# VHH binders against UPF0146 protein MJ0688, part 12

Target 1, 137 residues: UPF0146 protein MJ0688, of Methanocaldococcus jannaschii (q58101)
Amino acid sequence: MNVKIIVEFIKKFAEENNCKKIAEIGIGFKFDVARELSKYFDLIAIDINEKAIEKAKLLGLNAYKDDLFNPNISLYKNIDLIYSIRPPRDLQPYILDLSKKVNANLIIRPLLNEMPIKELKLKNYKGEVFYIKEKQI
Below, E stands for the ipSAE of ESMFold2; O stands for the ipSAE of OpenDDE; V2 stands for 0.75 times the mean of E and O plus 0.25 times the DockQ between their complexes.

## First folded at step 6 (VHH)

Design u9 (framework vhh_lunsekimig_d3)
Fold by ESMFold2-Fast, scan of step 6:
Structure u9 (fold): chain B 137 residues (1-137), chain A 118 residues (1-118)
Amino acid sequence: as target 1 above (137 residues)
Amino acid sequence: EVQLVESGGGVVQPGGSLRLSCAASGFTFSDYDLYWYRQAAGIERELIASITSGGSTNYVDSVKGRFTISRDNSENTMYLQMNSLRAEDTGLYYCAAEPYFGREYDYWGQGTLVTVSS
């Protein structure tokens, strides 16, 4: 996984789609992408693990605990882009549903060679693979 | 060889002070975010303080105002100044180093014991 390319792709996509507020879903304990992107966007970090959220906050990120199988929709009210890096396969339909419900763009950077969910478009970018959905106008 | 070596732990009375040091070698210290964690018997390890490669500091509420984290990039050393120590501060204190950017290895020390008792 090339983190520099992942940051580059998400930043470029967000700028081209006029995104200002973005959310990383399932951040876990890897904060490099979110910390870099937070220099350019109003970013929130989401995870079900309280310890991950506590650590994200100590590193200066706006972070909130949420369960994507039963999401708190109000957390995402003004989100323009949701992204997730290597999310569990069974969580991906729920992330997609959330993005539709809040009318946000979506980027998933999957595990290598996973099949895309129906409705997501595969995009190759400098050796990295992304699945994307653009929001409805 | 990458190493993080903690020192400065010991036995101190309530209200006392200790200064912990974490000496690093084998990596580019200035590129790393640095952390102090602690672990008490029967309790999971908790992050108590951080200092980024850029020098920003943060603390959990239980130590804020009592503990101060700092770094000296010229000496490859991180410090934790601990004032107004309480019995609940007793535990093993670990330093950790994580790259600001990238998915490379995180580094951990072996821990130093702090005991606050009368």
Scores: ipSAE 0.016, ipTM 0.459, lowest interface PAE 6.4, mean pLDDT 87

Design v1 (from g10W with T58Y K59E Y105S; framework vhh_ozoralizumab_d1)
Fold by ESMFold2-Fast, scan of step 6:
Structure v1 (fold): chain B 137 residues (1-137), chain A 121 residues (1-121)
Amino acid sequence: as target 1 above (137 residues)
Amino acid sequence: EVQLVESGGGLVQPGGSLRLSCAASGFTFDDYAMYWVRQAPGKGLEWVSEISWSGGSYEYPDSVKGRFTISRDNAKNTLYLQMNSLRPEDTAVYYCAREGYSWGSDEFDYRGQGTLVTVSS
């Protein structure tokens, strides 16, 4: 996984789709992408793990604890783009569902050779693989 | 509560083999990628191996490639590391970790207590 290429792709996608407010779902303890993107976008970081949220906040990120199996929809009001990097397989349908409920674009960068969700479009970018869904406008 | 319990460490001579096990509970094991990481005496954490949720994909750093094999048994919620051709520099505490953990971090919400592997004559 090339963090620089992942940042480039998400930034390019967000700019092309006029996204200003973005959310990373399932950030865990991997802050490099969010820290870089937060220089360009109003970014929130989401995870169920309280310690991950504490660490994200310590690094200057806007971070909130939320359970994607029972999400607090109000946290995602006005989010233009949801992205998730190597999300657990069981979370992927819930992330897709959330993106539909809040009418946001979606980017998933899956772990290794995981099968794509059928509603998402495969995108190759400089050797990285992404699955995307554009919001309906 | 996520719980990971490593076992199988011990003293072995150079050139020997050991098999480590990690028993997982408190989460749906087959929905997550799993990792082995290690910490040698006086050194930082080193990523040892990664395996996908299904076991269909795995990766190794050059330091262990060809000598170590990661595998999993999703029916038993167990992760394994087969270590062959062990070298003194493989001496370390080995930790089992769940997807989402950064190998460069010493924060261990999703790691076990570790199992000590000592490679010595």
Scores: ipSAE 0.012, ipTM 0.241, lowest interface PAE 9.0, mean pLDDT 82

Design v10 (from g10 with K59Y G100S Y103W Y105P; framework vhh_ozoralizumab_d1)
Fold by ESMFold2-Fast, scan of step 6:
Structure v10 (fold): chain B 137 residues (1-137), chain A 121 residues (1-121)
Amino acid sequence: as target 1 above (137 residues)
Amino acid sequence: EVQLVESGGGLVQPGGSLRLSCAASGFTFDDYAMYWVRQAPGKGLEWVSEISWSGGSTYYPDSVKGRFTISRDNAKNTLYLQMNSLRPEDTAVYYCARESYSWGPDEFDYRGQGTLVTVSS
């Protein structure tokens, strides 16, 4: 995985779609992408792991604990773009559903050799693979 | 086959300096944030520095801030820790560590064997 290309793709997509508030779902302990993007966007980091959220806050990220199998919709009401890096495949339909409920754009950078779920478009960008959904106008 | 091999530890006097190195192999080094963590005898694991994938961002706890500097050479797949103004309480085994998977429970998914740093008069 090339973190530089991932940051570049998300930033470009967000700028082209006039996104101001963005959310990373399932940040875990991998803060590189969120730390870089937080320089340009109002970013929140989400994970179910309380230790991950504590570490994210320690690094200056705006972070909240949430369970994507039963999400707190109010956390996302003003989010323009949701993105997730290497989310478990069983969680992807829940992330998609959340993006629909809050009318946000969606980017998933999948695990290697994984096919998109039916409603997402596959995009190749400089050797990286993304699944995307654009919000309805 | 992920491998992390630390070197550069040794015996130094208080106020002295050491530079630790970590040679990484078996993965794309510049895709991962890297950490230095330490464990003193009879104590828990303590992280002492973090560096982003590019080297553009670094983080330190107050215990080492201003004394230790983390850096990386992505062309050589090598991580460094420059330790200045060493204190007896810095005595520990120092480990090079790779960040964990985003959905993993652990902060680090791989650590090296470690290198011993002893600060004693």
Scores: ipSAE 0.011, ipTM 0.232, lowest interface PAE 9.3, mean pLDDT 84

Design v11 (from g10 with S52D K59E Y103W Y105S F108Y; framework vhh_ozoralizumab_d1; at its last look DockQ between E and O 0.07; V2 from the best seeds 0.00; counts 0 for: pae O 3.1 > 2, grease 24.21 > 24.2, placed apart)
Fold by ESMFold2-Fast, scan of step 6:
Structure v11 (fold): chain B 137 residues (1-137), chain A 121 residues (1-121)
Amino acid sequence: as target 1 above (137 residues)
Amino acid sequence: EVQLVESGGGLVQPGGSLRLSCAASGFTFDDYAMYWVRQAPGKGLEWVSEIDWSGGSTEYPDSVKGRFTISRDNAKNTLYLQMNSLRPEDTAVYYCAREGYSWGSDEYDYRGQGTLVTVSS
């Protein structure tokens, strides 16, 4: 996956949709996307792995442990955009549900050749594949 | 099922060379950065090299920089480590590892069984 193109797409989408506060779901141990986007947006990084959250914090990211199968909704109250890179297929409906509940835009960059959940719209961008949902207004 | 299978380890004299290979299966190989990591006797895991999804960007710690070269062949789902000017301190089990970029992943979210490299006269 081309990190530079992923950053470019998310930044462009966020700017076009007037997003100010964004959340990465499932950051794991790859901090490049979040670190770059945090220069432009109020960003939080979310994962269930406490060690990933500890490392994210050491790198200056605003990071929180949360379980997306039973999320702490208040953590996302002011989020304009949720994005997730290669989220597990069974987690995707929960991420979508969260985005609807807090009225946020959603971007999923799936695994290559993975079928998305049906409600998301395909976007090709400079060789990368994204699935999006725009918030209701 | 994610599978990584290393090969190419063995006994080599100081100053010698070895080329390690890692055959990947069960996932979209060119969608992940890949690592070589090693574990010397009585030591923890040490990062040896990183390569991005395309093969266009590589990183090395100072301990191996200029001596080791990581590369990949995405058409063959294979990762390589060319090791030159080997030192006794390079003696370790070498693991091919996948980047941990996903919900709940460990840093090296999958490793193979490893291949032993012994540098000794």
Scores: ipSAE 0.381, ipTM 0.691, lowest interface PAE 2.1, mean pLDDT 89
Fold by ESMFold2, look of step 7:
Formats: structure tokens, sequence, C-alpha cells
Structure v11 (fold): chain B 137 residues (1-137), chain A 121 residues (1-121)
């Protein structure tokens, strides 16, 4: 995946939608997107893997462990945009549900050759593929 | 099914060279950063190289820097490790690994049998 293009897309989307606070769901051990975006936004990083969260904190990210099957909604207060990079397909409905509960925009960069889940619209941007939902006004 | 198949190991004298290969299938190869990791007898897993999705950025620990070169051929779904100036302490089973999924994943996703490199007089 082209990290530069992914950062560019998320940054432009966030700016166009006046997003200030953003969350990465499922950061795992891939920190480069979040580290770059944190230069421009108030960012939190989320994963279930405690070791990944520990490493994210060492790298200077605001990171929290959370289980998306039973999320701590208070972590996401005032989040304008949720994004997730290559999330497992079975997690995607839970990410969507969270985005609705907190009224946030949603961007998923899927595993390649996946079809979007219900309600998400596919967009190509400079060779990268995203699934998008805009928040309700 | 995701597969990673290592090859190219063998017995070599100190100072020698080997080229390892990793054939990847069952996933979009150029969507992932890739690693070589190794496990010496009686020791844990050690990172020995990293290459980004495009092949444009590589990293190495000091113990192998200047001696090992990671590369990839995205048209052939193949990862390589050129190992020069081999030393007895490089003796290990070498695994290729892709970077893990975002949610709940381990850092290194390795699945093959590995390929044994033995450096001995």
Amino acid sequence: as target 1 above (137 residues)
Amino acid sequence: EVQLVESGGGLVQPGGSLRLSCAASGFTFDDYAMYWVRQAPGKGLEWVSEIDWSGGSTEYPDSVKGRFTISRDNAKNTLYLQMNSLRPEDTAVYYCAREGYSWGSDEYDYRGQGTLVTVSS
C-alpha cells in the first residue's frame, strides 16, 4: 500500500470536512500513517493488541486499547473522522456502527479486491481504493 | 490461502555468500511491507531486514548492515535476501514474513518452514 497517497487522501478528506479530531481503528504495528497524520490532527490510535499499543505510545502516539465488539464509547467523544487500514472484513460492520454512534465520518482502506460492506461507497484515488461514509448533518 | 515459501539455504564456510528467496502467494504482494527474520539454535526470533511495499526503502540492524541486502520483485511475488561475508553467528533458520493485519495482529506474519543457513568451517 502507498502510504504517501493514503495519508494524502485522508488529510484532504479531513480538511474538506473540517475534521479536527480523528481516530485510527486497528493500528496494529503499522504506525507510519498515524505518525504522519498526527502532525496535522488530534489523533488517537486504537487496537486490541496491548503490545501494539505499548509500541505506539513509545513512538509518541496517543494510543488506547479498546475492543470494538464492546467499545468504550467515551474514547471517541468529539471524533470527527474514523479511519481504518486493511481491517478484517468481520470487524468492518462494528467500525461502521461505531461511526454512526459517535456521528463521525468513516474511511476504510480495505484489503484489495474486497467489495464494500453495506452503506460504504468505493472511491479510487491515485491508485488506492477507499470505502467512505460521510457523517449525518 | 496465504503462502510464504523460503529457499536458498545451505552449508557455507565463513566469508561465503548465499541468496535466499521467498515465493509469496494467496495475497496482493505489493500491498505489504516484508521482512526477513531468523531464529538461531536455542534463541528467539530476531529481525534481520525490512523492505517497504515498493522496494524503495530498506532497513537493517547493525549486526547485518553492509553484509545483507533485502530486495523484492513485485512482478514475480518474490522476496530476496543476499547474504555476504557470512559468519558463524548468522547460523539460523531464516523466515520471510509479511507485515501483519491492522487489528489484533502480530508484527510478523510468517508461515513457511524457513530455510536453514549453516555457516561453519
Scores: ipSAE 0.523, ipTM 0.772, lowest interface PAE 2.0, mean pLDDT 91
Fold by OpenDDE, look of step 7:
Structure v11 (fold): chain B 137 residues (1-137), chain A 121 residues (1-121)
Amino acid sequence: as target 1 above (137 residues)
Amino acid sequence: EVQLVESGGGLVQPGGSLRLSCAASGFTFDDYAMYWVRQAPGKGLEWVSEIDWSGGSTEYPDSVKGRFTISRDNAKNTLYLQMNSLRPEDTAVYYCAREGYSWGSDEYDYRGQGTLVTVSS
């Protein structure tokens, strides 16, 4: 996984879609992408793991605990883009559902570069694979 | 049960070529990106090659780029690694691997028993 290329793709996508506020779902303990993107966008990091959130905050990120299976929609107010890095495939439908509820664009950098789930489009960018879905008008 | 079985390893002289194969079973092969990794004596695991589920995208570290080629036949559930211009430093056990579950980490959940490649005069 090339963090630089991932950041580049997400940034470019966000800019092309006039995104101002973005959210990373399931940040875990990998903060490199969020830290870079936070320089350009109003970014919030989400995870169910409290320790991950605490660490994110220590690194200067806006981070909130939330359960993807029962998301607090108000937490995602004005979010233009939801992205997730290497989420388990089983969680991707929930991420997609969240993006629909929030009416946000969606980017998933898959863990296994598997075939995307339905409704997501595969994008290749400089050797990295992404799944994308544009929000509804 | 997920199973990966490597084959094709052996002794080869520097500058020689070798083609490794990996037979996959126990999962939907064409749903997953696949990898080759290797472990040289006294060293840790090293990523050698990656191919996406469709075979449309491949990636290599600088150490093998231009010399190794990863490919796959999804109809045969088989992964390949063509190794050309082999060097003594390529000596290692080569593993077929599937990227593992660990959100935000670089791990492999499955790999075979490996096949030994020895490059020596």
Scores: ipSAE 0.036, ipTM 0.281, lowest interface PAE 3.1, mean pLDDT 90
ESMFold2 (binder alone), look of step 7: mean pLDDT 80; pTM 0.810

Design v12 (from g10 with W53Y S57E Y103W Y105S; framework vhh_ozoralizumab_d1; at its last look DockQ between E and O 0.11; V2 from the best seeds 0.00; counts 0 for: pae E 4.8 > 2, placed apart)
Fold by ESMFold2-Fast, scan of step 6:
Structure v12 (fold): chain B 137 residues (1-137), chain A 121 residues (1-121)
Amino acid sequence: as target 1 above (137 residues)
Amino acid sequence: EVQLVESGGGLVQPGGSLRLSCAASGFTFDDYAMYWVRQAPGKGLEWVSEISYSGGETKYPDSVKGRFTISRDNAKNTLYLQMNSLRPEDTAVYYCAREGYSWGSDEFDYRGQGTLVTVSS
């Protein structure tokens, strides 16, 4: 995985779609993408792991604990773009459902050999693979 | 099933060198950053080195910088640690560790059984 290309793709997509508030789902302990994007966007970081959220906050990120199998919809009401990097296969339908409920654009960077989710559109960008869904007008 | 199997540890004199290997299976190796971590007798787990997905970026703590080199061969699903100028304080069990899966995972979600490195005269 190329973190710089992932940052570049998400930033370009967000700018082209006039996104101002973005959410990373499943940040874990991998803060490089969110820290870079937070320089350009109003970003929140989401995970179920309390220790990950504590560390994200110490690094200056706006971070919140949430369970995507039963999400707090109000956290996302003003989010223009949701993105997730290598989310577990079983979580992907819940991330998609959340993006629909809050009418946000969606970007997923899956594992390289993972079966694609049917509703999302494939985008290849400089050797990285993304699946996207644009928000409803 | 995710498996990480370390090898290459042993007894070595101060100033000596060892090369550790870690054979990975059961997952897409190229999609994960990898770590070497160690645990000295009676001490906690210490991060030793980190390597990016492609091998293009590496990081080391000051305690081993300039002496240890982490590398990977993605075609062979293998991680390496070249250890030079070994010191008695490098004595530890060395573990190969995989970065956590993004959602809900700890920082390291898998590590192997370890390989013992003893540095003594």
Scores: ipSAE 0.333, ipTM 0.640, lowest interface PAE 2.2, mean pLDDT 89
Fold by OpenDDE, look of step 7:
Structure v12 (fold): chain B 137 residues (1-137), chain A 121 residues (1-121)
Amino acid sequence: as target 1 above (137 residues)
Amino acid sequence: EVQLVESGGGLVQPGGSLRLSCAASGFTFDDYAMYWVRQAPGKGLEWVSEISYSGGETKYPDSVKGRFTISRDNAKNTLYLQMNSLRPEDTAVYYCAREGYSWGSDEFDYRGQGTLVTVSS
């Protein structure tokens, strides 16, 4: 996984879609992408793991604990883009559902380079694979 | 620099026991869930066990449940794997791995060089 290319793709996509506030779902203990993107966008990091959130905060990220299965929609106020890096396939429908509820664009960098779940489009960018869905007007 | 160094591997007879250790350094050990994974000859990586950052929760696949026990000493930055009732199919290189993502899966960002466990009569 090339972090530089991932950042480049997400940044480019966010700019092309006039995104100002973005959210990473399931940041875990991978902070490089969020740290870089936070230089350009108002970024919030979300995870169910409290230790991950604490660490994210220590690194200067705006981070909140939330359960993807029962999301607090108020945390995602004015979010233009939701992105998630290497989420399990079984959780991708929940991420998609969250993006719909929030009315945000969606980017998933999949763990496996397989066909995307329903409603997502496959994008290839500099050797990296992404699933995307643009929000509706 | 993040380092994970496994030890304790060796040759053991079927039904025997072995205890693996993993020395962690270069990061805050008790911030992370830790994993043991293994790779048998000609096979891919297999998840073997998981322990939460505090040690309060552990998980095992059916293949090792009841035989293997993962534990940790956060004061010593050390991860352990007690392996009992070993079988020939447990023969593999065992790796200590740090959780990289928190999706409830065995995703990790660092692992050690591994230690070889051979179960043979």
Scores: ipSAE 0.026, ipTM 0.307, lowest interface PAE 3.8, mean pLDDT 91
Fold by ESMFold2, look of step 7:
Structure v12 (fold): chain B 137 residues (1-137), chain A 121 residues (1-121)
Amino acid sequence: as target 1 above (137 residues)
Amino acid sequence: EVQLVESGGGLVQPGGSLRLSCAASGFTFDDYAMYWVRQAPGKGLEWVSEISYSGGETKYPDSVKGRFTISRDNAKNTLYLQMNSLRPEDTAVYYCAREGYSWGSDEFDYRGQGTLVTVSS
């Protein structure tokens, strides 16, 4: 995957949808996208793995532990966009559900050769594939 | 089934060079950052090098910086480590490792069986 193109797409989408606060769900140990986007947006990084959260904080990210199966909705107050990079397929409906509960836009960069889950639209951008949902106004 | 198979280890004199290879299969190789890690006698695993998905960004700890070069060939699903100016302290089993998935994974979710590098007179 091309981190520069992923950052570019998310930034373009966020600007087009007037997003100011964004959240990465399931950041794991992959911080490059979030570190770059945090230069432009109020970003929080979310994972259930405490070691990942500790490392994200050492790198200067606002990071919090949360469980996608029972999320702490208050963490996502006023979040305009949720994005997730290569989430496990089985978690994608839960990420979608969270985006609906918070009324946030959603971007998923899936594993290659997946099809979108129901309700998401597939977009190709410079050779990268994204699944997207715009929030209701 | 995810498989990572390292090769290229052996016995080398101090100051010598070796090139390690890692053949990857069972996953979309260019979706993952890749690592070399090593385990020296009496020590735990330590990070040796990291390479981004495309191969455009690499990282090294001070202990190997300037001597080791990580690279990848995404068309051949192969990861490489060029090791120059080897020292006795580089003696270890070297592992090719794939970064873990997001959400709940360890830093690495798969690694190979390793290849032994011995640097001694």
Scores: ipSAE 0.070, ipTM 0.437, lowest interface PAE 4.8, mean pLDDT 88
ESMFold2 (binder alone), look of step 7: mean pLDDT 80; pTM 0.809

Design v13 (from g10 with K59E G100A Y103W Y105N; framework vhh_ozoralizumab_d1)
Fold by ESMFold2-Fast, scan of step 6:
Structure v13 (fold): chain B 137 residues (1-137), chain A 121 residues (1-121)
Amino acid sequence: as target 1 above (137 residues)
Amino acid sequence: EVQLVESGGGLVQPGGSLRLSCAASGFTFDDYAMYWVRQAPGKGLEWVSEISWSGGSTEYPDSVKGRFTISRDNAKNTLYLQMNSLRPEDTAVYYCAREAYSWGNDEFDYRGQGTLVTVSS
């Protein structure tokens, strides 16, 4: 997983789709992508783990605890793009459902050799693989 | 099921060298950054090295920088730690660890059983 290429793809996608407020779902303790993207976008970081959110805040990220199996929809009302990097397979349908409810674009960078869930479109970019869904106009 | 199995530990004299191995199974090895972490007797876990998914970048804390080298063989699903110029304070159980998946509770979400390294005369 090339962090520079992941940042490049997400930034390009967001700019082409006029996204200004974006959310990373399941950030965990990996902040490099969010830190870089936060220079260009109004970014929030989401995780269920309180310590991950605490650490994200210490690094200057706007971070909020939320459970995607029972999400607080109001956190996402103005989000133009949701992205997630290597999310658990069973969480992916919930991330997709959230993106539909708030009418946001979606990018998932899956594990290698993982097949996309139904409804997401595969995109190859400089050796990285992404699954995307564009918001309805 | 994710499994990480360490080997290569043992008793070595100060100034000696050891090479640790970690055999990974149950996941796509080349899609994760990997760690070596250690726990000395009566102390907490200490991170000692990181390697990116491709092996293209590595990182070390000052305590081992220049003495330890992390590497990986993605074709063999194996992680290595070459330890040189060993010191008594390097005595610890060494664990192979996988970087946390999204929603992980820590920086790594799996650890192996560990391999004991004792540096003593």
Scores: ipSAE 0.013, ipTM 0.316, lowest interface PAE 7.7, mean pLDDT 86

Design v14 (from g10 with K59E Y101W Y105S; framework vhh_ozoralizumab_d1)
Fold by ESMFold2-Fast, scan of step 6:
Structure v14 (fold): chain B 137 residues (1-137), chain A 121 residues (1-121)
Amino acid sequence: as target 1 above (137 residues)
Amino acid sequence: EVQLVESGGGLVQPGGSLRLSCAASGFTFDDYAMYWVRQAPGKGLEWVSEISWSGGSTEYPDSVKGRFTISRDNAKNTLYLQMNSLRPEDTAVYYCAREGWSYGSDEFDYRGQGTLVTVSS
């Protein structure tokens, strides 16, 4: 996984879709993408793992614990874009559902060459693979 | 309820081969990406391999690429690691791990008890 290319794709997508507030779902312990994107966007980082959230906060990220099987919808007020990197397959329908409920664009970067769910559109960018959903206008 | 049980470790000479197995139970195995991770004596956890839920995608660090092969049998809820051309540096406890919400983590939802691989003459 090329972090620089992932950052470039998400930034370009967000700018083209006039996104200002973005959320990373399932950040875990890999903070490089969120740290870079937080320089350009109002970013929140989400994970169910308390230790991941503590580490994210220590690095200056705006991070919150949330369970996507029963999400706190108010955390996502005014979110324009949700993205997730290598989310577990069982979570992907819930991430998609959340993006619909809050009317946000969605980007999923799966494990390389793995299709996560059928509803998303494949996008190749400089050797990285993304699956996207644009919000309805 | 979630259980991961590794087997297949042992003592092997440099240049030898071993095949590790991991029996998974208590969850829908084919809904999760799976990992092999290892911990050498006195060191932290090191990622060894990843496999997608379907088995269609695999990833390896350069240290094992070309020597190790991860695979899975979803019908049998079993994960495998074929290790060839083993080196003394591969000596470690090997753990089977399930992907959780936290990706690329040094922590996992669940990992097994581990199986010891010792590569020495």
Scores: ipSAE 0.012, ipTM 0.354, lowest interface PAE 7.6, mean pLDDT 85

Design v4 (from g10 with Y105S D106E E107D; framework vhh_ozoralizumab_d1)
Fold by ESMFold2-Fast, scan of step 6:
Structure v4 (fold): chain B 137 residues (1-137), chain A 121 residues (1-121)
Amino acid sequence: as target 1 above (137 residues)
Amino acid sequence: EVQLVESGGGLVQPGGSLRLSCAASGFTFDDYAMYWVRQAPGKGLEWVSEISWSGGSTKYPDSVKGRFTISRDNAKNTLYLQMNSLRPEDTAVYYCAREGYSYGSEDFDYRGQGTLVTVSS
């Protein structure tokens, strides 16, 4: 996994789709992508792990605890793009459903050798693989 | 099923060396950074070393820097820790750990059952 290429792809996608508010789902303790993207976008970081959220806040990120299996929809009002990096396979349908409910674009950077879930399009970019969904007009 | 299985621990005299191995299975090994962490008797977990997904970057705390070397063989899904110039204070259970990069995970989300390293004369 190349963090610089992942940042580059997400930033380019967000700019091309006029995204201003973005959310990283399942950030865990990996802050490099969100920290870089937060320089350009109004970014929130989401995880169910309270310690991950506390560490994200200490690093200057806007971070909120939420359970993606039963999300607080109000946290995502005005979000233009949801992205998640190596999310668990069982969480991916819930992330997709959230993106539909809030009418946001979606980017998933999957684990290597993982097939896309139904409705997502595979995109190759500089050796990295992404699954995407564009929001409805 | 994610599995991490450590081996190579044992009793060694001060100044001695040991090489720990960790066999990983059930996930795409080269998509994760990996860690060695340890727990001495009656103490909390201490980070010992980390290595990037490719093996191109490594980090160590001052307590082991210059004595310990982390490495990985992505073709064999194996993580290693070469421990040199061992000291009594290195006595601990050593755990192989995967970076926490999943929803709800800790700093690391999986660790093995550990391998005991005892440094004593």
Scores: ipSAE 0.105, ipTM 0.483, lowest interface PAE 4.6, mean pLDDT 88

Design v5 (from g10 with G56D S57D K59Y; framework vhh_ozoralizumab_d1)
Fold by ESMFold2-Fast, scan of step 6:
Structure v5 (fold): chain B 137 residues (1-137), chain A 121 residues (1-121)
Amino acid sequence: as target 1 above (137 residues)
Amino acid sequence: EVQLVESGGGLVQPGGSLRLSCAASGFTFDDYAMYWVRQAPGKGLEWVSEISWSGDDTYYPDSVKGRFTISRDNAKNTLYLQMNSLRPEDTAVYYCAREGYSYGYDEFDYRGQGTLVTVSS
C-alpha cells in the first residue's frame, strides 16, 4: 500500500469538495495517513481498540473510541469527509450508513481483490483503488 | 493463511551477534509495517523494533537502540533483525509480528512461533 498516493488522493478529494473536518474510521495501528492529513485538516481518528486510540493520542492525533456497529452519532457532528483504509467487509455497510446520517463524503480504500461496492463509485488513482460517495447538496 | 516463520536463534556469549530472519507468506508483505517483539522467561511481551512498509523508517526502544537493526527485503517477503553487542538480558523468544491494520485488530495481529535467543557465559 502506497501511503503517499493514498494521502495525495484523499487530500485532493477533500480540497475539491471543500472538506475541512475529516474522520478516519478504523485507524488500527497504522497512523501514517492520518498523521500526514492532520497537517492540512481537522482530523479525528476512530477505532474500537482502546490500545490503538491510546497510541494515536501519544502521536498527537485527536482520537476517540467508538463502536461503528452502534456509533455515537454526535461524535461526527460537522464531519465533511469520512475515510477508511482496508475496513473489514462486514463494517463497510455501517460506515456507509454513518456517512449518510451525518451527510459526509466517503472514501474507502478496500482490501486487495475485495468485491466492488455497488452504492459507491470506483476510482482508480495512480495504481490505488478507492470507492467514493459524494455528499448530497 | 497468514504465516510468519522465524529462524536464526541460538546460544551466544555476551558481546556476540546473531541475525534473525522471518519468512512471510499469505499476504501482501510490502503493504504492512512489521515488528520484532520478544518475551523473556517469566515476563510479558516487549516491543523490540518496528519497520515501515517501504523499509525507509525504523524505530527502537532505548533498551536496544544502537545495538539492533531491523531491515526487510520486500522482493523476498523476508524480515531481518541484526543483533549486536548482545547482553544476558536479551535472552528471550523473539517473534516476527505483523501490524494491526484495521478496525478492532490488535497491534500485532499475527505472530510466528518464535525463535529462542540465549545469551550466557
Scores: ipSAE 0.250, ipTM 0.679, lowest interface PAE 2.3, mean pLDDT 88

